# Designs tried in a protein design chat: VHH binders against q924l1r178to360. Part 6

Target 1, 183 residues: q924l1r178to360
Amino acid sequence: DFLDVYHGLRRRSHSEVITHLRRASTFVSHEKLRRQLTDLCTKVQSGTHPAAQDVLALRDCFSTYPLGFSQLQASQMRALSQAMLLTPYLPPPLLRQRLKSHTTVIHQLDRALAKLGIGQLTAQEVKSACYLRGLNSTHIADDRCRAWLGEWLHISCSLKEPELSLLLHNVVLLSTNYLETRR
Key: E = the ipSAE of ESMFold2; O = the ipSAE of OpenDDE; V2 = 0.75 times the mean of E and O plus 0.25 times the DockQ between their complexes.

## First folded at step 1 (VHH)

Design M5 (framework vhh_8ghr_2)
Fold by ESMFold2-Fast, scan of step 1:
Structure M5 (fold): chain B 183 residues (1-183), chain A 128 residues (1-128)
Amino acid sequence: as target 1 above (183 residues)
Amino acid sequence: EVQLVESGGGLVQPGGSLRLSCAASGFTFSDSYYIGWVRRAPGKGEELVARISPSGGSTSYADSVKGRFTISADISKNTAYLQMNSLRVEDTAVYYCARGYDQLTYRELEELYSMDYWGQGTLVTVSS
């Protein structure tokens, strides 16, 4: 499938995003949040798929310094763009605005999708929805994609507008270790 | 290494004309890639104003510029052009040249998100 080349690019961006998150953890002044962020990064790097509650516990780090949209550095935004299959070769103000706009659209679509119910989607629709949200869904069974989308929507629909940097990083956090057979 | 380099931006009066150039390196226009011109005005979102498949000769334009702008490509020079006529104050923006693959999503609005290489941008100011 023609999408497979982009799966490689997305996977390579995952380690960069996690490296940026680990670096950002040193700037978190609140000890509990700093520990939770560091622990989540360690678990993800060790192959663990994170629980939604563990991701949501970090929301305050992503609504203000150090990981709010306005605080993201160019290198972080480039890695996140790659994870979303977008070019990293834009000037930083455009990277920031594109990431904000894309994440806001996904968040709005997520609210509508939650109201519709994921059980109403066809197999192709659920796989496409997962792909847009960071999961390399092409070779994953539709029932597993539907379960993943449920986890995504639980996180997404719990977040407020100022917290959407967490939803952006969730493209990596929720996708990196989801069960899949690599062919 | 793929690079796109824009040139030709500047200050022009309403009703005037300007021609932007996009010099491509690291790939050839003989391949089936799309080249697009995307603009962004202060406080506004990105708009894909024109697109060309240089090898296939197909072009398309946003309604806001149709009949005024013309996109073209010189395969031998590996360069795409945007000829902008009858310029309006509303055309004031930074213009970017971008390369696109076949669309990965099935939604027209998502074409901008499938662009894999972008130039640095060139400022076009239309003022009276």
Scores: ipSAE 0.000, ipTM 0.155, lowest interface PAE 14.7, mean pLDDT 81

Design M6 (framework vhh_7yz9_2; at its last look DockQ between E and O 0.53; V2 from the best seeds 0.00; counts 0 for: pae E 8.9 > 2, unsure alone 59.7 < 65)
Fold by ESMFold2-Fast, scan of step 1:
Structure M6 (fold): chain B 183 residues (1-183), chain A 125 residues (1-125)
Amino acid sequence: as target 1 above (183 residues)
Amino acid sequence: QWQLVESGGGLVQAGGSLRLSCTASGLTFSDYYMGWYRQTAGNEREWVAFISSGGSTTYADSVKGRFTISRDNAKNTVYLQMNSLKPEDTAVYYCAAEPFDTLSYREAQELYDYWGQGTPVTVSS
């Protein structure tokens, strides 16, 4: 069906986004951050679900060059759009604007959701929230989706406006290996 | 079925003006970004201008200040007002409908082709 097709497209886009992140690591001047970004990409490509602390350690790379919103390349923005189930067919300035706007809305919703408490959501609501944020949640148990949303919110609510490129990439980083690494 | 029909192209002298129109049918027009691309002989298609469902516009650097894109959702039509035309604006102009979300993306994928057939614009020196 259409969901299976979309899940396949999203899954393929994950590999592309991680490849772009690994290539971008070569442009990180700060030695410690470069090593941390490279290590994260290697572990994710090897099937490891990243820890929230390891993701947050990279925040500075995503607020300025090389991975701030203004520095994202067209091919990277197309892959990120596919991961979010958005068309990649817009010109690069519109891809950037749409990704930034979409990520800003998600960040605002996340702050509201953290105030509400994820325990207040129904099973269907938590699955939908996860799907919007990049997880193929349809066949994942409610408790596992709720735990994943908790990890997402921990990262999201720690981020400032200039760092939202990291939240956008989190669509891939938290979703790629969730069930395979967390047993 | 689903189609985009362009009109308004023609021959014009440098410094002149043309207004292009593109009428869409068979889709929920207000759910789409609408835009214009152009293709010059021997070159790839390049984007010219886009307008969002809400009316926000963006332009390629080569046309800023000279071209204006607008839309009429009641008529399912997008327009490109081209002023101060230059010989380098000579091209075939194509209308495009681009989905902005998951539902629209699904619809667009089922349609296979979201381009119009194009309308030629020739600007003589």
Scores: ipSAE 0.019, ipTM 0.368, lowest interface PAE 6.8, mean pLDDT 83
Fold by OpenDDE, look of step 2:
Structure M6 (fold): chain B 183 residues (1-183), chain A 125 residues (1-125)
Amino acid sequence: as target 1 above (183 residues)
Amino acid sequence: QWQLVESGGGLVQAGGSLRLSCTASGLTFSDYYMGWYRQTAGNEREWVAFISSGGSTTYADSVKGRFTISRDNAKNTVYLQMNSLKPEDTAVYYCAAEPFDTLSYREAQELYDYWGQGTPVTVSS
């Protein structure tokens, strides 16, 4: 199963990404956001699938220091690159550029997809869409994939360009503990 | 589908020069960053130099001023001119191709870094 192998590769970085988030939370100036970020990290690390509303609540946290796209540390960008099946070995400027480009494209596709409607997609297209966004959808039932994709699109379409760092991280946040993804 | 073939490695004395070449096939060459990594036994691969399709270059600090990366899109080839070589430059050098972005799941599957087989470079003191 080729897709499972690839997912194994990107899943290796999930823990590191969350660790970086937890570390970064200590530098978040707004107390409420700091707590919310810490709580989200705790939930994910404990095996809980986060609610979309909890993710979206952190949009402001990901638009400024330290988690804004332009402020991401090289180590986090490397981990995120791996989570997206991109090389982590590029220089930081190139890592940032590619991550931003990739995230932007997904964001644009999300808006188009939301307009089209998930119901217009075949089961295979849904699985592919989920996989692209970080979910190991290979062995997940169609209805669950559609539900997950719905959550993703809800988050994505709610975000603005300055908040795209959150979408970038969402490939880990929304995929780590979703049903049947730990295989 | 795709292939990267490195050449130009060998034994050289400190202070000498080598020119590495990498020819790519099975990909749209102009849609990729092209670059070089190097690796020694027991260590992780480290990036050396990269060049964009438009010709923008970046170098690791350890090779700045000594190495020059260039590309010929018509020949699907990337080059690494290595001057003033040092024993510390001894490693297996790998050519790499890196897509700029992805538009679909299928394309995303192919966005993982492409590696060649490597060409050994040995610099003797």
Scores: ipSAE 0.020, ipTM 0.382, lowest interface PAE 5.3, mean pLDDT 88
Fold by ESMFold2, look of step 2:
Structure M6 (fold): chain B 183 residues (1-183), chain A 125 residues (1-125)
Amino acid sequence: as target 1 above (183 residues)
Amino acid sequence: QWQLVESGGGLVQAGGSLRLSCTASGLTFSDYYMGWYRQTAGNEREWVAFISSGGSTTYADSVKGRFTISRDNAKNTVYLQMNSLKPEDTAVYYCAAEPFDTLSYREAQELYDYWGQGTPVTVSS
């Protein structure tokens, strides 16, 4: 099953993304925000699924410095590309454009999906929507996928265009420990 | 189904030149960023040169000023002109395509499933 193989490849990139977030946290000037980012990284690495409000509290450090799209380092962008199942083998300026374009499209789809309602999707559509957004959804029950997608939409629809680097990182933050079953 | 076929490699003395070609089939070539990559035995594949759909180019530092990437969208072909070749340029050269402004599982398959045979380049002293 190709989806299962891709889920395995995606999971390998998660640790690298969190490592880059923790490294970047040392450059967050607001002390409370820096601690919140570091604590969230620790929570995810320890196997805990974060609350949406914990993610949204960090929006300012993803708007510009140090974790806005323009500030992401090449190694961060490669790991994020792998988490989205996109080739990491592009020059850094194009990795940046690609990640921004992809995240912007997801954000637009999220607003449309929120208006439509998750209930209007079939089980297959829900699993595909979750997969596109970073969840290894193939073996997760439909009701759990719908709950996850609802959490995702809550975060996504709360974010504005300058904050979309946080939505990109949410691919890892929200999916790494959902249901906490890891090999 | 789509396919990238590299050609133009061979044996050349240091200081010489080669022109590599990569022809694409089964895709709308103008919708893709195109790149050249190379791999030496036992090492990770290394990016060499890139050309956007609009013709903007960038190069790895190791090849700037010596290599030129170009494309002919009518022929679905990307080229790599390699001048002033050095023994360190010895590698198997691959081309790759990356769609822009699209989302699909197809991109994941390209990340992990598709690298053609490549075209070997040997630069002797």
Scores: ipSAE 0.011, ipTM 0.326, lowest interface PAE 8.9, mean pLDDT 81
ESMFold2 (binder alone), look of step 2: mean pLDDT 75; pTM 0.751

Design M7 (framework vhh_nb_b201)
Fold by ESMFold2-Fast, scan of step 1:
Structure M7 (fold): chain B 183 residues (1-183), chain A 126 residues (1-126)
Amino acid sequence: as target 1 above (183 residues)
Amino acid sequence: QVQLQESGGGLVQAGGSLRLSCAASGSTFSSYDMGWYRQAPGKEREFVATIYSGGSTYYADSVKGRFTISRDNAKNTVYLQMNSLKPEDTAVYYCAASGTYREYEQLLDFSEYDYWGQGTQVTVSS
C-alpha cells in the first residue's frame, strides 16, 4: 500500500541524515559535545536506539553552527524533509522555512499533548501522533508507540526555541532503530 | 562578506540564447548554495533554478529542459544557460547565495539568502 512505500522512503532518508550529522559533528567547537555527538552517531549507525538523556545532552550543538536551523545545508534539509514525508523539491530557503514552521507546530502540539497526558489517547491516536513525528508506527503495538511518544515528549518539552533543530533531527534519531521499524 | 555581480543580460529575439554569469567575491564560494530568481514587470519575484553546494540542481517547471544552471568553484562563478527563450522569460534576473552562517530564526524569503546581486535585465522580443 501507500504506507509501505512511504516507510521505505523514510528508512532511506534516515541513513542520509545520520551521515550528515556525523560529518557536521567535526565542526562542533566544544570538544566534549563533539565527542558525544560523534559517539551517538556511531552507535545509531550500528543499530543502537539512543537514550533520551543522551540525545538531550546534545541540545547545545543544535542551537549554533553547524546544526542550528539557519546553518543546515540543503542536502540535509532535503533528507530531513523525506524523513518527515514532506516533498524535498523546494529551493533551500523554502525547505528551511517549511521545516522550521512544521517543527514549531509539532513543538506546540507536544506541549498540549503533555498537558493532556498520553494515557488519554486512543490506540489509533497514539499511532498517528508517532507517525507524524517520524516513527513508522503502523505495525508497532500501541503500548510500544505510547512508550516511544513518552520519550519524544520528554525531549521535546525540555527544548527552547533556539534548540528546535534537535527536535527536527529526533524524527530520525528516535525512529531509526526503534525495534519494529526495520521490519 | 560575499559580493555578487551578474552579467550577460541583454536583448534577444524569441528562440535565441543567453548565458548569465554571477561572479562571487570573498569567503569560501564552494560552501554556498547558489540560485537564480527573476522578476517581470508588475509581477512578484519567482524562483528559476538552484545549484546546491554538493552540486545537485533543481529547476522551476517553467524553465525545465530550456535552462541549465552550473557552477565553477575554481572561478567562484555560477552560470545560467538560457536556451529557446520566450517573450515570457523577459525579466530582471537575480543571483542569490545562501551560506551556512546564518543565525537561527532569521527571516524567510529574500532574507534567507546571505547575499543578492543587483540584477541583470533580460528582454526577449517577439
Scores: ipSAE 0.000, ipTM 0.141, lowest interface PAE 16.1, mean pLDDT 80

Design M8 (framework vhh_surovatamig_d1)
Fold by ESMFold2-Fast, scan of step 1:
Structure M8 (fold): chain B 183 residues (1-183), chain A 125 residues (1-125)
Amino acid sequence: as target 1 above (183 residues)
Amino acid sequence: EVQLVESGGGLVQPGGSLRLSCAASGFTFSSYYMSWVRQAPGKGLEWVATIKQSGSETDYVDSVKGRFTISRDNAKKSLYLQMNSLRAEDTAVYYCAKGELTYREREELTYFDYRGQGTLVTVSS
C-alpha cells in the first residue's frame, strides 16, 4: 500500500530530525534556550505532543547558529526533505534552496489561510493542508485536523522570515505525536 | 480507560492453525488502527500485524505474510488474528494493541499502556 509506505518513510525521517535537533541543542550557548530545546526534544522523543508556545519559545535558535537555514548540514536537510515528502537526492546547496523556497511558500500560504479563516475550508481541504505541512492526516478525524492546522497557523503566523527554519522543523515537531492513540 | 482482552491461544503442532481474538472497551474502537504484537520466550516484543479502522488495509511483518490474517468486527468491538501454517518460531505471547505502530515503535517495542494481558501460543510437537 502506497500510503502506508509513504507514511512509514515520513515517520522514519521524524526520528532522524529529532536526533539532529537533540545534537544541535548542545551547541546552543544561551542557557535557557538550550534547556528548553533539550527538554522539547526529550519529550517529543518520548511521545509527547508539544504545545505551540513551547515550540515558539525556541524561535531564536532557529534564526542563527545552530539551527538557522545556513547552518543546516546535509544529513539534516535530507531528513527534513523526507519529512516533507521531497526528494533528498539533490546536492546540499540545492537541498538548502529547495527547503528555503518550500518553507517560504508555506509561510505565505499560511498568512493567506489565517486571513481567510480555516473555518472556510472543507474537510478534504483541511486534511490536504495538514498533509502538506507534515501531518499524516488520512485517518485523523476532520475536527482534530482542523485543530492541528490551528496550532500550525498560530506558530507559523507568529514567525518572522529569518526564523522560518523553525517552521521547517515544525513539520516534524508538531506532527510526530499528533495521533488520537498516543499523546 | 482502555481495556483489551486477548483469547484463543493454546498448544498446536507445526503446520496447525489458531484464531486469536481481542475484545476492546473504553474507547471508540472503530476510530482506531489496531495491531497485534508478540513476545517470544527470552526475546523482546515484535510487531506482527496492523489493520486500518475500516478493515480495508492491513500490514504484516515479513515472516508471517501469507500465513497470518488480521481482521476486525467494529460492531462487536473485536480484533482477530487468523494464524495458519504455524512454525515453532511463532511461539510467543500475543498482545492486542491500540493504534498503528509507527516505524519507531516497531523498532523500539518496550512499553504498551494500551495492550492487553496477552494470550500464549505454543507451536511444538
Scores: ipSAE 0.000, ipTM 0.102, lowest interface PAE 20.6, mean pLDDT 81

Design M9 (framework vhh_5c3l_4)
Fold by ESMFold2-Fast, scan of step 1:
Structure M9 (fold): chain B 183 residues (1-183), chain A 127 residues (1-127)
Amino acid sequence: as target 1 above (183 residues)
Amino acid sequence: QVQLQESGGGLVQPGGSLRLSCAASGFTFSSYDMSWVRQAPGKGLEVVSDISSSGGYTTYADSVKGRFTISRDNAKNTLYLQMNSLKPEDTAVYYCATGFDSLPYREQEWLDSFDYRGPGTQVTVSS
C-alpha cells in the first residue's frame, strides 16, 4: 500500500523531531516553560497524546530562542521536512524558507476551515485535511479524525505568525500517539 | 583554523543605514553556508539572515525582511550585511557565523568559542 510507505516515513521522522525538542528543552531559560516542555516531550515519548492547552502553553518557546524558526538547525529542519513528507535534500536556507512557507499556507487554510466549520466537511475531506496536517488518517474513524482536526484548529487559530514554529512541530506532537481505529 | 572578523558597526540614527563586513580565513569559505546572528541586550541569539555557499539562496528573519540584504563575495572570502531603515530594536552585537548546521543549542557555549563566529561588532540605533 503506497500510503503505508508514507506512514512509515512519517513515523521514523517523529522520533527525530521529539529528540530535537527534548535537547532544545534543556536550553529554555524560563524555569516553568522548560519544565512544561520537558514534561510534554517525556509524555509524548511514553505514548501519551498531549492536550491542546499543554501544547499552547509552550508558544513562547517557539517564537524566540531556542525553537523559533530562525533558531532551528539544519538537522531539525530536515527531520521536520520528512514529517511533512517534503524532501530534506535542500540547503539550510531553502529548508527554512520552505518550512515557513508551507506552515504559513496551512495556517491560512486553518483560518478558512474555522470559518467554514468542520461540521460542513465530508468524511473524505476531514481525512484529507488531517493527512495534510500530519495525521496518518487512512485507518482512523471519521469521528476521531473530526475530533483531531478540532484539536488542531484550536491550536492553529490561537497562534500568531511569530509562533508558527509551534504549528510546524505540532505536525509531530499531535499526530504521534493519536489512536488508529479500523471498523 | 577558522577565523572570522566583523567590521562596519557603529552608532546610527533611526532610519539610517550601515553595511557590515566579515572577513573569513582558515577554511574554504565558498563551501560553507554563512549567517549573520545578533544578540540584543538581555535577549537571546537571533539568526537574522543566512546565505547558501553559492550565494544563490538567502533567508531573512521576519523582523528584518525587506530592510536587510545579505550577500557574499567568494573570491574575496567576505560576507556582507546591508542594513537599511534601522530601528532601535536592531541595536545588538552582530556576529558573522559559519557552521549554521552545527551551531550549538547553548547560547553561552556558542559565545565562548570563536570556532563558529567572529568576535562581533556593536550596532547601536539611537538618536
Scores: ipSAE 0.000, ipTM 0.187, lowest interface PAE 13.2, mean pLDDT 81

Design V1 (framework vhh_nb_b201)
Fold by ESMFold2-Fast, scan of step 1:
Structure V1 (fold): chain B 183 residues (1-183), chain A 124 residues (1-124)
Amino acid sequence: as target 1 above (183 residues)
Amino acid sequence: QVQLQESGGGLVQAGGSLRLSCAASGFTFSSYAMGWYRQAPGKEREFVATIYSGGSTYYADSVKGRFTISRDNAKNTVYLQMNSLKPEDTAVYYCAADSGFYYSDLDWSEYDYWGQGTQVTVSS
């Protein structure tokens, strides 16, 4: 059905986003951050779910070239749009504007969710919140979705506005390997 | 075939200036971000500056305010104007082209290209 189609689109875009991150890592001037970004991409591609601490350690990479919002290339923005289930067939300035707007809204919602407390959400509400943030949550138990949302909010609420490109990429980094099984 | 050819390197005294050029061919230059990297003896390759197709520029902290990157899409050339040169700027400077990845038909292919480098030596 259409959910399977959407899930397939997300999975295909995940490898493309991670490949772009690995390539962009060569342009990170800070040696330690470049290494940490490359290592994280390699681990995610090998099936490892990243720790929140490891993701947050990269925050400075995402406020400046090459991974800040204004520095993302058209091909990177198309892959990120696909990961967000957004149409990638727009001119690059409109892709950038839409990705920035969408990520800013999610960040604002995240602050509200943290204030409310994820324990207040119903099972269906937590699964929907996870789906909006990149997790294919339909077949994942509600307690595991709640744990994932907690990881997401921990990262999101630690970020400042210049670092929101990391939150956008977190749609891929946190969701790619979370409880997925192969057939 | 893709080619990046650097020129303009040489020997200069501290406080002097040099302008590097990188002539590109074999790809749609105007669609690529162009950058400069350098590698000093015994050191790892280090980012210097980049310029996007739209003209936005970004610099390593060590060169900001001293170096200026620019491009001429009509000539398929990227430039690095280096002012107030210091002995620590001594390195081989490499030109690079970065697209991230490229879709051809329904498949994607990654493209990144590097020149062979040009030597810059800054005497004390």
Scores: ipSAE 0.000, ipTM 0.110, lowest interface PAE 17.8, mean pLDDT 80

Design V10 (framework vhh_5c3l_4)
Fold by ESMFold2-Fast, scan of step 1:
Structure V10 (fold): chain B 183 residues (1-183), chain A 124 residues (1-124)
Amino acid sequence: as target 1 above (183 residues)
Amino acid sequence: QVQLQESGGGLVQPGGSLRLSCAASGFTFDYYAMSWVRQAPGKGLEVVSDISGSGGSTTYADSVKGRFTISRDNAKNTLYLQMNSLKPEDTAVYYCAKGSDEFWYLSGSDYTYRGPGTQVTVSS
């Protein structure tokens, strides 16, 4: 029950983040990227888990306008804070700073995890790592959590510092539909 | 700064009982959910039990349900774990844990801050 409350909060924030991404897609000037972002949002909203390659294809949208850290609107940053289980009750400049700092720390931890190898982690460590990165891992089998963490690390370790807004949004994109079906 | 200090561990016979305490300081204790986590020799961390800031909600790992009881005294900034019907499999270092300083983090999935631990050994 205690975990169910926080899982519910995360799921509500997911819908808001995807809605913000869909709105932002109309401002992507590069036709191919605009189409790819719109397609990804549609599939995620319909219950599809995205492939890592499809997420990484969008990296340029998240390093500049419209989805780079400096371009995020206050409402987007509040929804992303809720998805990360962080307080949304800060002024927009502090929300931006906190989200950037938190995402940078996760990115640094991810590089360390990749060097260590996920095979070195216990089942509990894997589930905790997944939960910290946005997955409601409590009732997901260990092997599925390891596979998900592998997908996360593939995306995270491919990204450069200016692209970390994508890693922040990946908290929602990679987690929303993993081992869940929409009916 | 967050400080957590466990006590109450020791050697006990199978079927026995122990009560662990954790003295907390450096944060507003009743705002934060707290956890007990344990680590057996050569194993990773296992979350044993969680309790909400008010004490109104608790959860337990399947391995300890019906045997362990988590509680807190917010007036004393102290977390407790009552351990009954102890088994050799309960042998571990027990840590008092708090998630990060953001109050939206769930302690059962985020044990960023831990005390130095207290050893519980269940042996004949």
Scores: ipSAE 0.000, ipTM 0.090, lowest interface PAE 19.6, mean pLDDT 82

Design V11 (framework vhh_surovatamig_d1)
Fold by ESMFold2-Fast, scan of step 1:
Structure V11 (fold): chain B 183 residues (1-183), chain A 125 residues (1-125)
Amino acid sequence: as target 1 above (183 residues)
Amino acid sequence: EVQLVESGGGLVQPGGSLRLSCAASGFTFSDYYMSWVRQAPGKGLEWVATISQSGSEKDYVDSVKGRFTISRDNAKKSLYLQMNSLRAEDTAVYYCASGEYLDFWTPSEYSFDYRGQGTLVTVSS
């Protein structure tokens, strides 16, 4: 189906986002956080799906310099927009505004989904929720999508407003290497 | 309601050219990646080409690189495929497809795999 084409484009943007994260790691002054960010990028690039606790350990990098919303460079914001299937061809202030707005809405919806309970969602609703959050869910079994959404919600509901840049990057970090069902 | 209407198909000799058009309505055309997909007789769907929202990024399947050119006109809400140096293996029904960027209110089953009725391209001697 046509989704395979869009999934391909989304995966290309994933590589760009991870490259930007690797570059940003050189500007992390806190030694432990720099090591953890570098390690996470290396594992993701080698095909490893990251654990939620390893992602959450990086939250401070995403609430201030270098990866807080106000510090994101135009190229980083363009790659993140592409990962969300949004046009990257806006001026940087508008890219930043849209990414912040979109991420804030997702964060608010995540709190509501956690309260509702993911067991209340149909298989198609779970797949749709996963796709909106960055997972190419079309060929992934519904139980695996539900498990992925659980991981996403655990991270999302733990984050505070100033840390939402991490939720935005999670669109790439949690989706890049998640298990795909054979066609 | 998303509508995609393809046109421009027909019978052409090997080495000939055709230009396909797709008229879009029911969505904000300029916000979406657009693609051309084809289905040859007795085969499944094959992706052919994709163009980004602004038209600055284009991708093609290897077999058509250098022969086909995808383009768009956002003011006219139209997508195009210029096909040159046509080969017998290009014979297929060609479909225009849209992928809207997802928001909370758009169910996945209505966001992608939107395609029109297609336009038949036959390449024969």
Scores: ipSAE 0.000, ipTM 0.136, lowest interface PAE 15.8, mean pLDDT 81

Design V12 (framework vhh_nb_b201)
Fold by ESMFold2-Fast, scan of step 1:
Structure V12 (fold): chain B 183 residues (1-183), chain A 124 residues (1-124)
Amino acid sequence: as target 1 above (183 residues)
Amino acid sequence: QVQLQESGGGLVQAGGSLRLSCAASGSTFSSYDMGWYRQAPGKEREFVATITSGGSTYYADSVKGRFTISRDNAKNTVYLQMNSLKPEDTAVYYCAVDLEYFGYSSSPYEWDYWGQGTQVTVSS
């Protein structure tokens, strides 16, 4: 099954992204933000689904060194590309441009989707929207997918352009431990 | 959507040259970044070269100085000029466009953004 292959690639990328985030967190200058980011990474690695407000509270970490788009290292960008189901086989400048462009498009679509209202989406549309944003939605109930999309949109619509590295990392942070209904 | 057709592959001796072509059917060809990838027997698909919509070119270290990528927007075609070929260049060569995020119904093997490939064999 091709979906199983996609799910396998995405799961592997999650571990790599969280490992890079945890390492990068040691270089965050603000003591409180550094501790909050480190704690979030530890909880996510241990199987905890983070609250949207806890993710959003970290926005300032992702607009400057070391987690702003311009500061992401090649290995981080390759792992993030895999999490988004984008090719990781490009040179670092092209990886950065592709991730930035794709994240910007998702952000713009999110604002339109929030204006439309998620209650207007069909079950299939909700599942597809979640899958495109990093959730392996195939075996998750429609109401749970709709709730997850609400959490995603709350974060996404609060972010400004310089903070979009957080939205990119949210592909992993919000998806890794959300309701696993199939092994 | 876009369809890609590669041509120009074949058998050549070490030190020889080949020119690969990739024809696209899309009317927005000039807005796409275009690339070449290859897959050798028993190996994963690897990057070879890319040309952006703005004309910037990038190459894998293994082919720098030997391969040249170019495009003709009027003909909706991208080219790969391969010089000083080595047995290690033996692979199926694939053309690619629009390497955007794949949707829910897509697979890692979806061919809509990839051509069918053309075989290049370098003998000694």
Scores: ipSAE 0.000, ipTM 0.199, lowest interface PAE 15.1, mean pLDDT 80

